# VH-VL binders against Protein FAM13B (FAM13B): the designs that were tried, part 19

Target 1, 190 residues: Protein FAM13B (FAM13B), of Homo sapiens (Human) (q9nyf5r23to212)
Amino acid sequence: IPLDELQQGGHPDNEVPFIVRHVVDYIEEHGGLEQQGLFQVNGNAETVEWLRQRYDSGEEVDLVKEADVPSAISLLRFFLQELPEPVIPGSLHIHLMQLSQDYNNEDEFGRKLRFLLQQLPPVNYSLLKFLCRFLANVASHHEEIWSANSLAAVFGPDVFHIYTDVEDMKEQEIVSRIMAGLLENYYEFF
Short names: E, the ipSAE of ESMFold2; O, the ipSAE of OpenDDE; V2, 0.75 times the mean of E and O plus 0.25 times the DockQ between their complexes.

## First folded at step 8 (VH-VL; framework fv_roledumab)

Design w4 (from t15 with heavy chain S106L; at its last look DockQ between E and O 0.84; V2 from the best seeds 0.00; counts 0 for: pae E 3.8 > 2)
Fold by ESMFold2, look of step 8:
Structure w4 (fold): chain C 190 residues (1-190), chain A 123 residues (1-123), chain B 107 residues (1-107)
Amino acid sequence: as target 1 above (190 residues)
Amino acid sequence: QVQLVESGGGVVQPGRSLRLSCTASGFTFSSYGMHWVRQAPAKGLEWVATIWYDGSNKQYADSVKGRFTFSRDNSQDTLYLQLNSLRPEDTAVYYCARDQYEDWFLPYAFDIWGQGTMVTVSS
Amino acid sequence: AIRMTQSPSSFSASTGDRVTITCRASQGISSYVAWYQQKSGKAPKFLIYAASTLQSGVPSRFSGSGSGTDFTLTINSLQSEDFATYYCQQYYSYPLTFGQGTRVEIT
């Protein structure tokens, strides 16, 4: 079970998996986030898969020598997509979808979302917090290229494991609204 | 007419266990989130735990997390609080309380309280 | 955890007096505050929610106000049955927390 392996990563900070922290640090350090479409492009598929296998096996990875920013972003997204349970567990999805009933009451929407986030397992909460901090920083520093809405559209499906489907259109709208809200109001929720 | 009745309190030695029960009547029990609140002798109120209407999710105060387990049986309109590894600081009257609204996933204020059951942990 | 600090810890008053009890949250909690009355040896009684909304059946001499961090419970024209301990509670986030209580005593 990958969650157990995440907890056994053996890093000084067990709050988030090493692969996530390592990849995000690389992306933040190596810039290029002003490039339009960067979060929507795929890295080289063979490179991404090879890096993934090495992280999974516990091998040392030198992202400076072996990756680029598109590949690092792809690796991050692949990690989120391949979790056996999404960062926002399926058990909470029905409850989170009901938040749409409170769109016209900002205080109650925020309170309900806050309580639901507190129901997350600690590992899931820490990962969500770390990811949202990273994405909120990207939106804040590159506002004309990367809005909270645009980043939510990219990463929302990965965080919830909710992908394009005709019957899922309302669910995707709600997911995007929740994710964008978390990014725009990071300090309120975390 | 609406009523909550706690039971299962008693005197126990430190490190022992007790199981508290709270029986509900006069309302649709399975529609309400429920809480445990305790009050040490001559002290204030302390929230202990919350459980969703269907028992699927629970939240505990840090002082009891890992030692207490909250559950419910909606077919019997009954709450349970398993108190393990009891400490003298757990000595209190334990109240069960009903969440104010039929709201499946979040707390509001506590509108109905039981009479409480006394737990004394002493050597 | 959000700490709720009540003031005063106790208050001596006579019937007919106007009594004001304050409750301060350690961070902003909007209006998600409830007030409870507890008489000696009895369970708490629900009075007010959403900082200012009076629960059905509670006498109109009780009122609440406040938003953000500072909240008050007011008893206008204190009655003999109002001598009790009063608690505020936040329900903004976990852990749910109560104030330490304010005892209203007869002079």
Scores: ipSAE 0.374, ipTM 0.761, lowest interface PAE 3.8, mean pLDDT 85
Fold by OpenDDE, look of step 8:
Structure w4 (fold): chain C 190 residues (1-190), chain A 123 residues (1-123), chain B 107 residues (1-107)
Amino acid sequence: as target 1 above (190 residues)
Amino acid sequence: QVQLVESGGGVVQPGRSLRLSCTASGFTFSSYGMHWVRQAPAKGLEWVATIWYDGSNKQYADSVKGRFTFSRDNSQDTLYLQLNSLRPEDTAVYYCARDQYEDWFLPYAFDIWGQGTMVTVSS
Amino acid sequence: AIRMTQSPSSFSASTGDRVTITCRASQGISSYVAWYQQKSGKAPKFLIYAASTLQSGVPSRFSGSGSGTDFTLTINSLQSEDFATYYCQQYYSYPLTFGQGTRVEIT
């Protein structure tokens, strides 16, 4: 389902899809984020699919009773991957790839990235902001286990729809670096 | 020799529409982002809108978003600003300005300005 | 939106004076600041960009400084043709914003 169709009305607080909010809230409260490899462990595929169907049908879901943290994380990632268009639209994706030329100029890199973020559709921006806020918090509170780089490596491909079987290593590196930058400097970008 | 010339200003009643034009000369128009900046009488400068070299990206100030439409015709070296649902607070001299660099996706300073065209919205 | 606050709003000066105009940004904007001069009834003229880089053709008596939040435009020796209104502008992020302007008048 396209992001714009998932938007619940015109209220700014409802711009992030419910599934994302619900899952992130659950992870923050019950995730035990001190566990190494938590974001790299795959959830139960059947559980993830079952949850996905329930959210899609608008059914009530109790993640505490009906899910585990790995499945919840997988559900979040799967949601991002299954979007018809990545959180970062293709048009902006191209421009983001060009940011690699400014790696040695932090100010210019940051400025360009901020500019491009401002070009996102509101629903995309809200989702990205929400996700980055979550991940930035994880990195800040658990930096010994989850660095911005490690989280970026996990979620970057989901946000940009970059896959190892399709895109080259250079593109993945750029995406990861951009994502890591967003997490490390969350308040400067959002 | 680089020059921008605005036109299309006038006096209109609230709720009416105007279309401003800016004709460029002396440079490769299609290579530059362009901007509109307005200045109310005896007031300061206010950014209105930005459009990039191929028109693929447009940005608007919140004060005009949904009412003004930015466009360009690179074959005619002309910039357009469609002003709809005009309000008295839209009264201003409207300047077109060239972006400083041939950077199609990022704004810089405004290095070239037109002479401006006056838009007056009054009952 | 990033607010650009200029000071003073206006002041009188004489030819030969050293003139300083300040602009404060509501947040850090590195050096993405431009300065413009506007004479009465005329379009703004581009003076300085990147906070401190003088535009080609602008007299050397004009200079800019600053980084982060505080920026300054200086005219070392005010000339008769320098009496005008000056504006700072940030292009760090959208919306692009100007200071309210500083009018330099003749004493």
Scores: ipSAE 0.338, ipTM 0.763, lowest interface PAE 1.6, mean pLDDT 90
ESMFold2 (binder alone), look of step 8: mean pLDDT 92; pTM 0.950

Design w5 (from u1 with light chain A50K; at its last look DockQ between E and O 0.83; V2 from the best seeds 0.71)
Fold by OpenDDE, look of step 8:
Structure w5 (fold): chain C 190 residues (1-190), chain A 123 residues (1-123), chain B 107 residues (1-107)
Amino acid sequence: as target 1 above (190 residues)
Amino acid sequence: QVQLVESGGGVVQPGRSLRLSCTASGFTFSSYGMHWVRQAPAKGLEWVATIWYDGSNKQYADSVKGRFTFSRDNSQDTLYLQLNSLRPEDTAVYYCARDQYEDWFAPYAFDIWGQGTMVTVSS
Amino acid sequence: AIRMTQSPSSFSASTGDRVTITCRASQGISSYVAWYQQKSGKAPKFLIYKASTLQSGVPSRFSGSGSGTDFTLTINSLQSEDFATYYCQQYYSYPLTFGQGTRVEIT
């Protein structure tokens, strides 16, 4: 389901899809984020699919009873991956990739990234902001376990729809740098 | 010579529409982001809109969002600003301006300006 | 939106004077500030960018300084052709915003 369609029935003040908010809340409360590798462990595929179907059908889901943290994380990632258009739209993707020209100028890199973020549709921006806030908080509270870079490595591909290692290594590097930057400097960008 | 020439200004009643044009010459128009800036009589400068070099992205000031439409025809080296639902507070000289750098990325300063075209909205 | 507060709004000066105009941003914007000169009935003219870099063709008597929130345009020795209105502008983020302008008048 397109991201904008997910928001049509939503409250104007709640621009983040329910599934994302619900999963993130669950992770924050029950995730045991002090565990190493939590974001790197894949959830049960059947469980994830089952949960996905439940959310898609509008059924109530009790993640505490019906899911585990790895599956919840996988569900979140899967959601991001399954969006018809990545959180960072394809139209901006190429432009974001060109940010590499400013690798040696963090100030300019940041400025251009800010401007690009301002190009996002409101629903995309809200989702990104929400996601980054979550991840930034994780990095902040558990910096010894989860660095911005490590979280960026996990979620960056999902946000940008980078699926294969065959893709340009430079592209992966840019995506990781962007995500890491957004997490490390959340309040500067959001 | 690098030049921008605005046209299309005039006197219109509130609620009416007007289309402004800006014709560029002397540079590779399609390589530059472009901007509209307006200036009400005896007032300061106000950014109105920015468009990417290829028109893929547009940004508007809140004061004009939903009413103004920024577009460009790179084959004609021309910018357009469609002014709909005009209000008296839209009365201003409208300038088109070139982005400082030959880049589609984040806007820089405005290095080249047109002479401006006057839009007057009055009953 | 980032507000650019320019000061003073206007003042009188004489040829040969050292003139300073200030612009304060409502938040840190690094050095992403430009200055423009506008003469009566004319389009603005690009003077300075990146806070302190003089645009090609602009007389050296013009200079800019500042970083973060406070920026200054300086005319070392005011010439007769320099009487005009000056504007600062930030291009740190959307919406792009200008200062309200400073009119430099002849004494």
Scores: ipSAE 0.733, ipTM 0.873, lowest interface PAE 0.7, mean pLDDT 92
Fold by ESMFold2, look of step 8:
Structure w5 (fold): chain C 190 residues (1-190), chain A 123 residues (1-123), chain B 107 residues (1-107)
Amino acid sequence: as target 1 above (190 residues)
Amino acid sequence: QVQLVESGGGVVQPGRSLRLSCTASGFTFSSYGMHWVRQAPAKGLEWVATIWYDGSNKQYADSVKGRFTFSRDNSQDTLYLQLNSLRPEDTAVYYCARDQYEDWFAPYAFDIWGQGTMVTVSS
Amino acid sequence: AIRMTQSPSSFSASTGDRVTITCRASQGISSYVAWYQQKSGKAPKFLIYKASTLQSGVPSRFSGSGSGTDFTLTINSLQSEDFATYYCQQYYSYPLTFGQGTRVEIT
């Protein structure tokens, strides 16, 4: 379901979809984020799919009783992957190559990125902001395990719907650079 | 050589509409982002709106959002600004301006300006 | 929105004077500032971009400096054609904003 329609179904005026906030709050509360590879492991596929269907139907979900941290992470990533339009819409991808001109000019790269973010629909911006705050906190509190670069490699493809096995390597490099920049400089951009 | 010419200004009552035009010449119009800037009598400059080179994205000042619509026709080298639900505080000279660089999605400075067209909103 | 505050609002000067106009941003904007000159009844004229880079055809007596929040336009040896109103503008983020203007007058 498109992000803008998630706000129309009698849902209160929240900043992000309930499933995202609920899942991220669970992950942050139940920890274990210092484990290597946590963001790269898959949760139980049956559990993830069952939880997804219940959120889609509006049923109450008790994550503490029905999930674990790997399953919650997988559910979050699945939600991002399944959006009909990526968080960074395809209409903005035309300008990704322009950003590559400024890899060595962090000031101009950051400025152009700021303008790109201001072109996002409000619901997309709110979701990106929420996700990046979560990931930036992970990177800052677990520096020995999780770098901005490593988290960007995991979540960048989900945010842009640009994946290693189907896209130009240049696009993949700029996606990782953008995500890492947002995580490293969260308060500059949000 | 490079020129922008605004037209369509006039005197109108509050609540009414006007359409401003800006005709470009002497450069590759379809390569440039464009802006509208206004200046109330004896006041400073106020950015109003920006449009991408291909017309696919637009940004507006909060004071005009929902009332003004910016568009372009790259086949006619022309910009349009539709001014709806006009208020007395919209009274100003309206300038169109060219963004400094080609093929961008991020604004730069405004290097070429038209001479402006006056919009007066009074009862 | 990023507020751009110019100082002074007006300035009386004589030909030959060194004139300094200050522009302060309400937050850091790196060097993404432009300066414009506007004579009465005329369209603005583009002078400076990126805080300090002169546009082609602008006399060298004009200079700009600053980064972060504090920016300065300087006119060395003011000429009779320089009496005008000067505006700073940030292009760091939307909404694009101008300073309120500084009018440079003849004494």
Scores: ipSAE 0.613, ipTM 0.847, lowest interface PAE 1.6, mean pLDDT 86
ESMFold2 (binder alone), look of step 8: mean pLDDT 92; pTM 0.948

## First folded at step 9 (VH-VL; framework fv_roledumab)

Design x1 (from w1 with heavy chain G33A; at its last look DockQ between E and O 0.76; V2 from the best seeds 0.66)
Fold by OpenDDE, look of step 9:
Structure x1 (fold): chain C 190 residues (1-190), chain A 123 residues (1-123), chain B 107 residues (1-107)
Amino acid sequence: as target 1 above (190 residues)
Amino acid sequence: QVQLVESGGGVVQPGRSLRLSCTASGFTFSSYAMHWVRQAPAKGLEWVATIWYDGSNKQYADSVKGRFTFSRDNSQDTLYLQLNSLRPEDTAVYYCARDQYEDYWAPYAFDIWGQGTMVTVSS
Amino acid sequence: AIRMTQSPSSFSASTGDRVTITCRASQGISSYVAWYQQKSGKAPKFLIYAASTLQSGVPSRFSGSGSGTDFTLTINSLQSEDFATYYCQQYYSYPLTFGQGTRVEIT
């Protein structure tokens, strides 16, 4: 389901899909984020699929009773991956790749990135902002375990729809750099 | 000589439409992002819209979103601003301006300005 | 939106005076500020960019300074042709915004 359609079915006051907000709230509250490798562990595929179906059908889900943290994280990632278009649209993705030319000028890199973010559809921007807020908080509170780089490595591919290692390694590096930058400098971008 | 020339201004009633043009000369038009800036009588400058060199990216001020459409024809070295659903507060001199740098999708300053064309929206 | 608060709105000065106009951004915008001069009935003229870089062809009596939130345009030894309205502008992020302008009038 397209992201804009998901928003229409959601609460009018929420710009982020309910599933994303609900899962993130659960992880923040019950995630035990002090655990090493938490974001690198795959959840139970059957559980994730079951949860996905229930959210899709509009059923009420109690993540505390019905899920585990790894499955919740996997569900979030799966959601991002299964979007018809990545959170960063393909058209903007190309421009983001051009930011690599400004790697040695952080001020200009940041400014250009801000302008690109302002080109995002409102629903995409809201989702990205929400996700980056969550991850930035994780990095700030658990920096000894989760760096911005490590979180970017996990979620970057989901946000940009980088699926395989056969894709351009340079592209992966740029995506990771951008994502890490967004997390490290969250308040400058959002 | 680098030059921008606006045209298409006039007097219209509220709710009507108007199409402005800006013709560029003296430089490689297709290499530059372009901008529209307006100025109400005895008021300050207000940014209206920015368009990328190839038209792939367009940005608008909130005050004109949904009503104004920015476009360009690089084969004719011309900018266009379609003004729909005009309001009295849209009354202003409309300037086209060139971005100071080539091939930048992030805007910079406005180094070249046209002389402007007056749009008056009045009952 | 980033607000550019320009001051003063207007003032009188004489030829030969040192004139300073200030512009304050509502948030940090590094050095992404431009200054323009506009004479009555004319289009704006590009003066300064990157807060302190003088545009080619602009007299050296014009100068800009500042970074972050506070910026200044200075005219060292005001000339008769300098009586005009001046505007600051930020191009740090959309929407692009101008100060409300400063009118420099002759005493």
Scores: ipSAE 0.649, ipTM 0.852, lowest interface PAE 0.8, mean pLDDT 92
Fold by ESMFold2, look of step 9:
Structure x1 (fold): chain C 190 residues (1-190), chain A 123 residues (1-123), chain B 107 residues (1-107)
Amino acid sequence: as target 1 above (190 residues)
Amino acid sequence: QVQLVESGGGVVQPGRSLRLSCTASGFTFSSYAMHWVRQAPAKGLEWVATIWYDGSNKQYADSVKGRFTFSRDNSQDTLYLQLNSLRPEDTAVYYCARDQYEDYWAPYAFDIWGQGTMVTVSS
Amino acid sequence: AIRMTQSPSSFSASTGDRVTITCRASQGISSYVAWYQQKSGKAPKFLIYAASTLQSGVPSRFSGSGSGTDFTLTINSLQSEDFATYYCQQYYSYPLTFGQGTRVEIT
């Protein structure tokens, strides 16, 4: 389901899809983020699929009563994975690869990344901004457990649809660099 | 002999439309991002719009967003700027300009400029 | 949007003078500044990019400097063809913005 269609599907906030906002707010409110490995584990598959089906049907979901934090994280990641186009569209991926030419030039890397972000459709930009704010807050408040690099490794593949089991190591490297950079320098880019 | 030539300017009433063209020669047009810049009489330069080398992405100044449409035809080495819902404040010389580098997508400086075409919006 | 503010707005000068024009950005933009010369009734002419790099074919009497927020264009030994209006421009982010211009006048 395209991101534009989800934002306009009668959801309460047209900045980001309701499911994303609802799930992220739940995760932030109900914590446990100090637990090592929390973002690296899968929630209960039956719970995640049950919640997904209810959001898809338009049913009301009370995450406080019906979910736990691992299931909410899994649901968020599943949502990002299931988008027909990634948050960072495939049309920009060749330009993302070109950023590797500027690994040794921090100013140019940041400038080019800034221009790429300005090319995003407004709905994609809003979702990326919301997600990066969430992840940057996690990194800043739980620094002993969650670095920008570690969160980028978890969520980078979901945002770009470039996954760890694929043998394209250069794409994985630039995805990690971009995501970590966005989290470490959130206010520079957003 | 690198050259950009604008055309399509004229005098129109507020609320009307014009279509500007810019024809390129002497370089590989499809390798360059392109820009429109305008200059009101006796005023400074104002960036209007940018289009990527392949036409896939565009950016507009807030003052024209929703009213102007930038496009390119790489088979004819030509840029187009559709000016809709024109206002007296749009009165300016309109320049097309080439981005500095071949095979880059991020904006740099503007190294080649056309001579400009005048758009006057008045009743 | 990044504002580019030039000083002075105009300059009276004679052939042979050293002329300095400044440009201030409203935020840090590293060295992503270009300078252009525009003579009355003509299109702008590209002079300098990356704050200090002279475009090929531009006379060596032109130089640029600066980084961050403060940038300078200098013309050593002004020539008769240098009487024009000069613009700085940032290409750090959209919207791409120009300074308001500095007019260098004879006498």
Scores: ipSAE 0.596, ipTM 0.842, lowest interface PAE 1.9, mean pLDDT 86
ESMFold2 (binder alone), look of step 9: mean pLDDT 92; pTM 0.947

Design x2 (from w1 with heavy chain T50V; at its last look DockQ between E and O 0.73; V2 from the best seeds 0.64)
Fold by OpenDDE, look of step 9:
Structure x2 (fold): chain C 190 residues (1-190), chain A 123 residues (1-123), chain B 107 residues (1-107)
Amino acid sequence: as target 1 above (190 residues)
Amino acid sequence: QVQLVESGGGVVQPGRSLRLSCTASGFTFSSYGMHWVRQAPAKGLEWVAVIWYDGSNKQYADSVKGRFTFSRDNSQDTLYLQLNSLRPEDTAVYYCARDQYEDYWAPYAFDIWGQGTMVTVSS
Amino acid sequence: AIRMTQSPSSFSASTGDRVTITCRASQGISSYVAWYQQKSGKAPKFLIYAASTLQSGVPSRFSGSGSGTDFTLTINSLQSEDFATYYCQQYYSYPLTFGQGTRVEIT
């Protein structure tokens, strides 16, 4: 389902898909984020698929009773991956890749990135902002376990739809750099 | 000589449409992002819109979103601003302005300005 | 949107005076500020960018300073041709915004 269609029936102030908000709330409250490797652990595929179907059908889900944290994380990632278009649209993706030329100029890099982010559709921007807020909070509260870089490495490919290492290692590096920058400087960008 | 020349201004009733043009000369038009800036009578400057050098991206002020459409024809060195659903508060001199630097998607200052074209929206 | 607040809105000065115009941003915008001069019935003229860099061809009596939220345009020894309205502008983020302008009038 396209991201813009997921806002149907939602409150104007709630621009983030319910599944994303619900899963993130669950992880923040019950995730035990002090566990090393939590975001690298795959959830149960059957559980993830079952949860996905329930959310798609509009059924009420109790993540505390019906899920585990790894499955919830996998569900979130799967959601991002399965979007018809990545959170960062292809049209902007190309320009974001060009930001690598400004790696050594933090000020200009940041400014260019801000302008590009402002070009996102509102629903994409809201989702990205929400996700980055969550991850930035994780990094800030658990620095000893989760760095911005490590979280960027996990979620960057999902946000940008980088599926394989075979595509372009350089592209993965750039995506990770951008994502890490967003997390490290969340309040500067959002 | 680097120059921008606006045209298409006039007097229209509320709800009507108008199309403005800006013709560039003296520089590589296709290499620069371009802007529209307007100025109501006896008022200050208001940024309206920007279009990237290749036309791949556009941004608009909230006051004109959904009503104004920005485009460019690099083969003709011309900008276009389609003004729809005009309101009295859209009354202004409309300037086209060149972005300061070539091939940048993050805008800088406006280094070259046209002389402007007057748009009047009144009943 | 980032608000640019200029002060004063207008004032009178004489040739030879040192004049200062201030622009305050509603948030930190580094040095991404430009200044323009506009004479009556004319298009704005580009003066300064990056808060303090003088555009080529602009007289050296014009100068800019500031970073973060507070910016200043200074005209050292006002000339007769300098009586005009001046605008600051931020290009830190969309939407791009101008100050409300400062009119420098002759005494």
Scores: ipSAE 0.632, ipTM 0.845, lowest interface PAE 0.9, mean pLDDT 91
Fold by ESMFold2, look of step 9:
Structure x2 (fold): chain C 190 residues (1-190), chain A 123 residues (1-123), chain B 107 residues (1-107)
Amino acid sequence: as target 1 above (190 residues)
Amino acid sequence: QVQLVESGGGVVQPGRSLRLSCTASGFTFSSYGMHWVRQAPAKGLEWVAVIWYDGSNKQYADSVKGRFTFSRDNSQDTLYLQLNSLRPEDTAVYYCARDQYEDYWAPYAFDIWGQGTMVTVSS
Amino acid sequence: AIRMTQSPSSFSASTGDRVTITCRASQGISSYVAWYQQKSGKAPKFLIYAASTLQSGVPSRFSGSGSGTDFTLTINSLQSEDFATYYCQQYYSYPLTFGQGTRVEIT
């Protein structure tokens, strides 16, 4: 379940787990990204669970025949949610909170975020980079529909495992700011 | 009196190991990130490594990654740099240095330096 | 890695001269530059951070300026105790890097 084990688990020497690459490639190829609400719509629960089980068992999955874009997005999100450790490890979360001190200093915020990214394990960095490239492209090509802020609000919780809660509202705000910053300035950080 | 004192330098043959220490006094050691910086004879300064104030994370220059290991013991106010697989180009004075600000993990400038300990790698 | 290039590599000057040392970064680094003075046989001494902020206890004849890629250390009225090598250093990203140094010799 840990990212190191998933990367090693029967796939070629690739940077990200096969399920992530396969699902993202499907989503990009089959379009519909200009549709409002697409990233906030849940796929069919039985379809998503059945696909998940087949990826977990190592079976070949034909997403063209067996899925649709909402189900592929749900599968990607559930993959991120179910990781034993978040893509941004919990050991770094206190330092994420310290970034709030720099909200009004974009240069310092960006500098500290760059140093934080340089601390990630290589497998976590690769997954984050791949995900942010995908989301930044969505925001760039569909800016009238998808902003970096809106995509950050959807995927931020999944990347950090920090979800809306009355005690966690301030953490959720910084998570969204970090994700939006990564998407808006992708090539500055990756 | 704020000070850093390095020790453990010496003359060693290529391929051998050394362990450098840096002892801090006069300030709250566990609040500061710490660095090693080295200087080859008659050459400039080269950053070697950083360790976060709590010891949880480290970063190394590419020239030493995989060979050097940085650690700290906050109960003894001491830094350690393990130098493995030493090469002639590792010959330098090694300084420990304090990062400028308390309770920060991102590097800033270095406001306190030790006097250095010399490492010579030769036959 | 961000390369920091200092110029000149060395020069001689007289007491009272205005001395200017340049440091250029291989990419934009905002103002994340520090300057150090190192006298022969001694550890470096911290002078300036954030490109222009003078560290406490540093004589006011020292000043720094610049942003982006071009940075300058100025010694307004050179004193005999200013004979030293000066280094710039970026703290914008890992690895942290220094310039190669500028040696100031008093004529």
Scores: ipSAE 0.596, ipTM 0.842, lowest interface PAE 1.7, mean pLDDT 86
ESMFold2 (binder alone), look of step 9: mean pLDDT 92; pTM 0.944

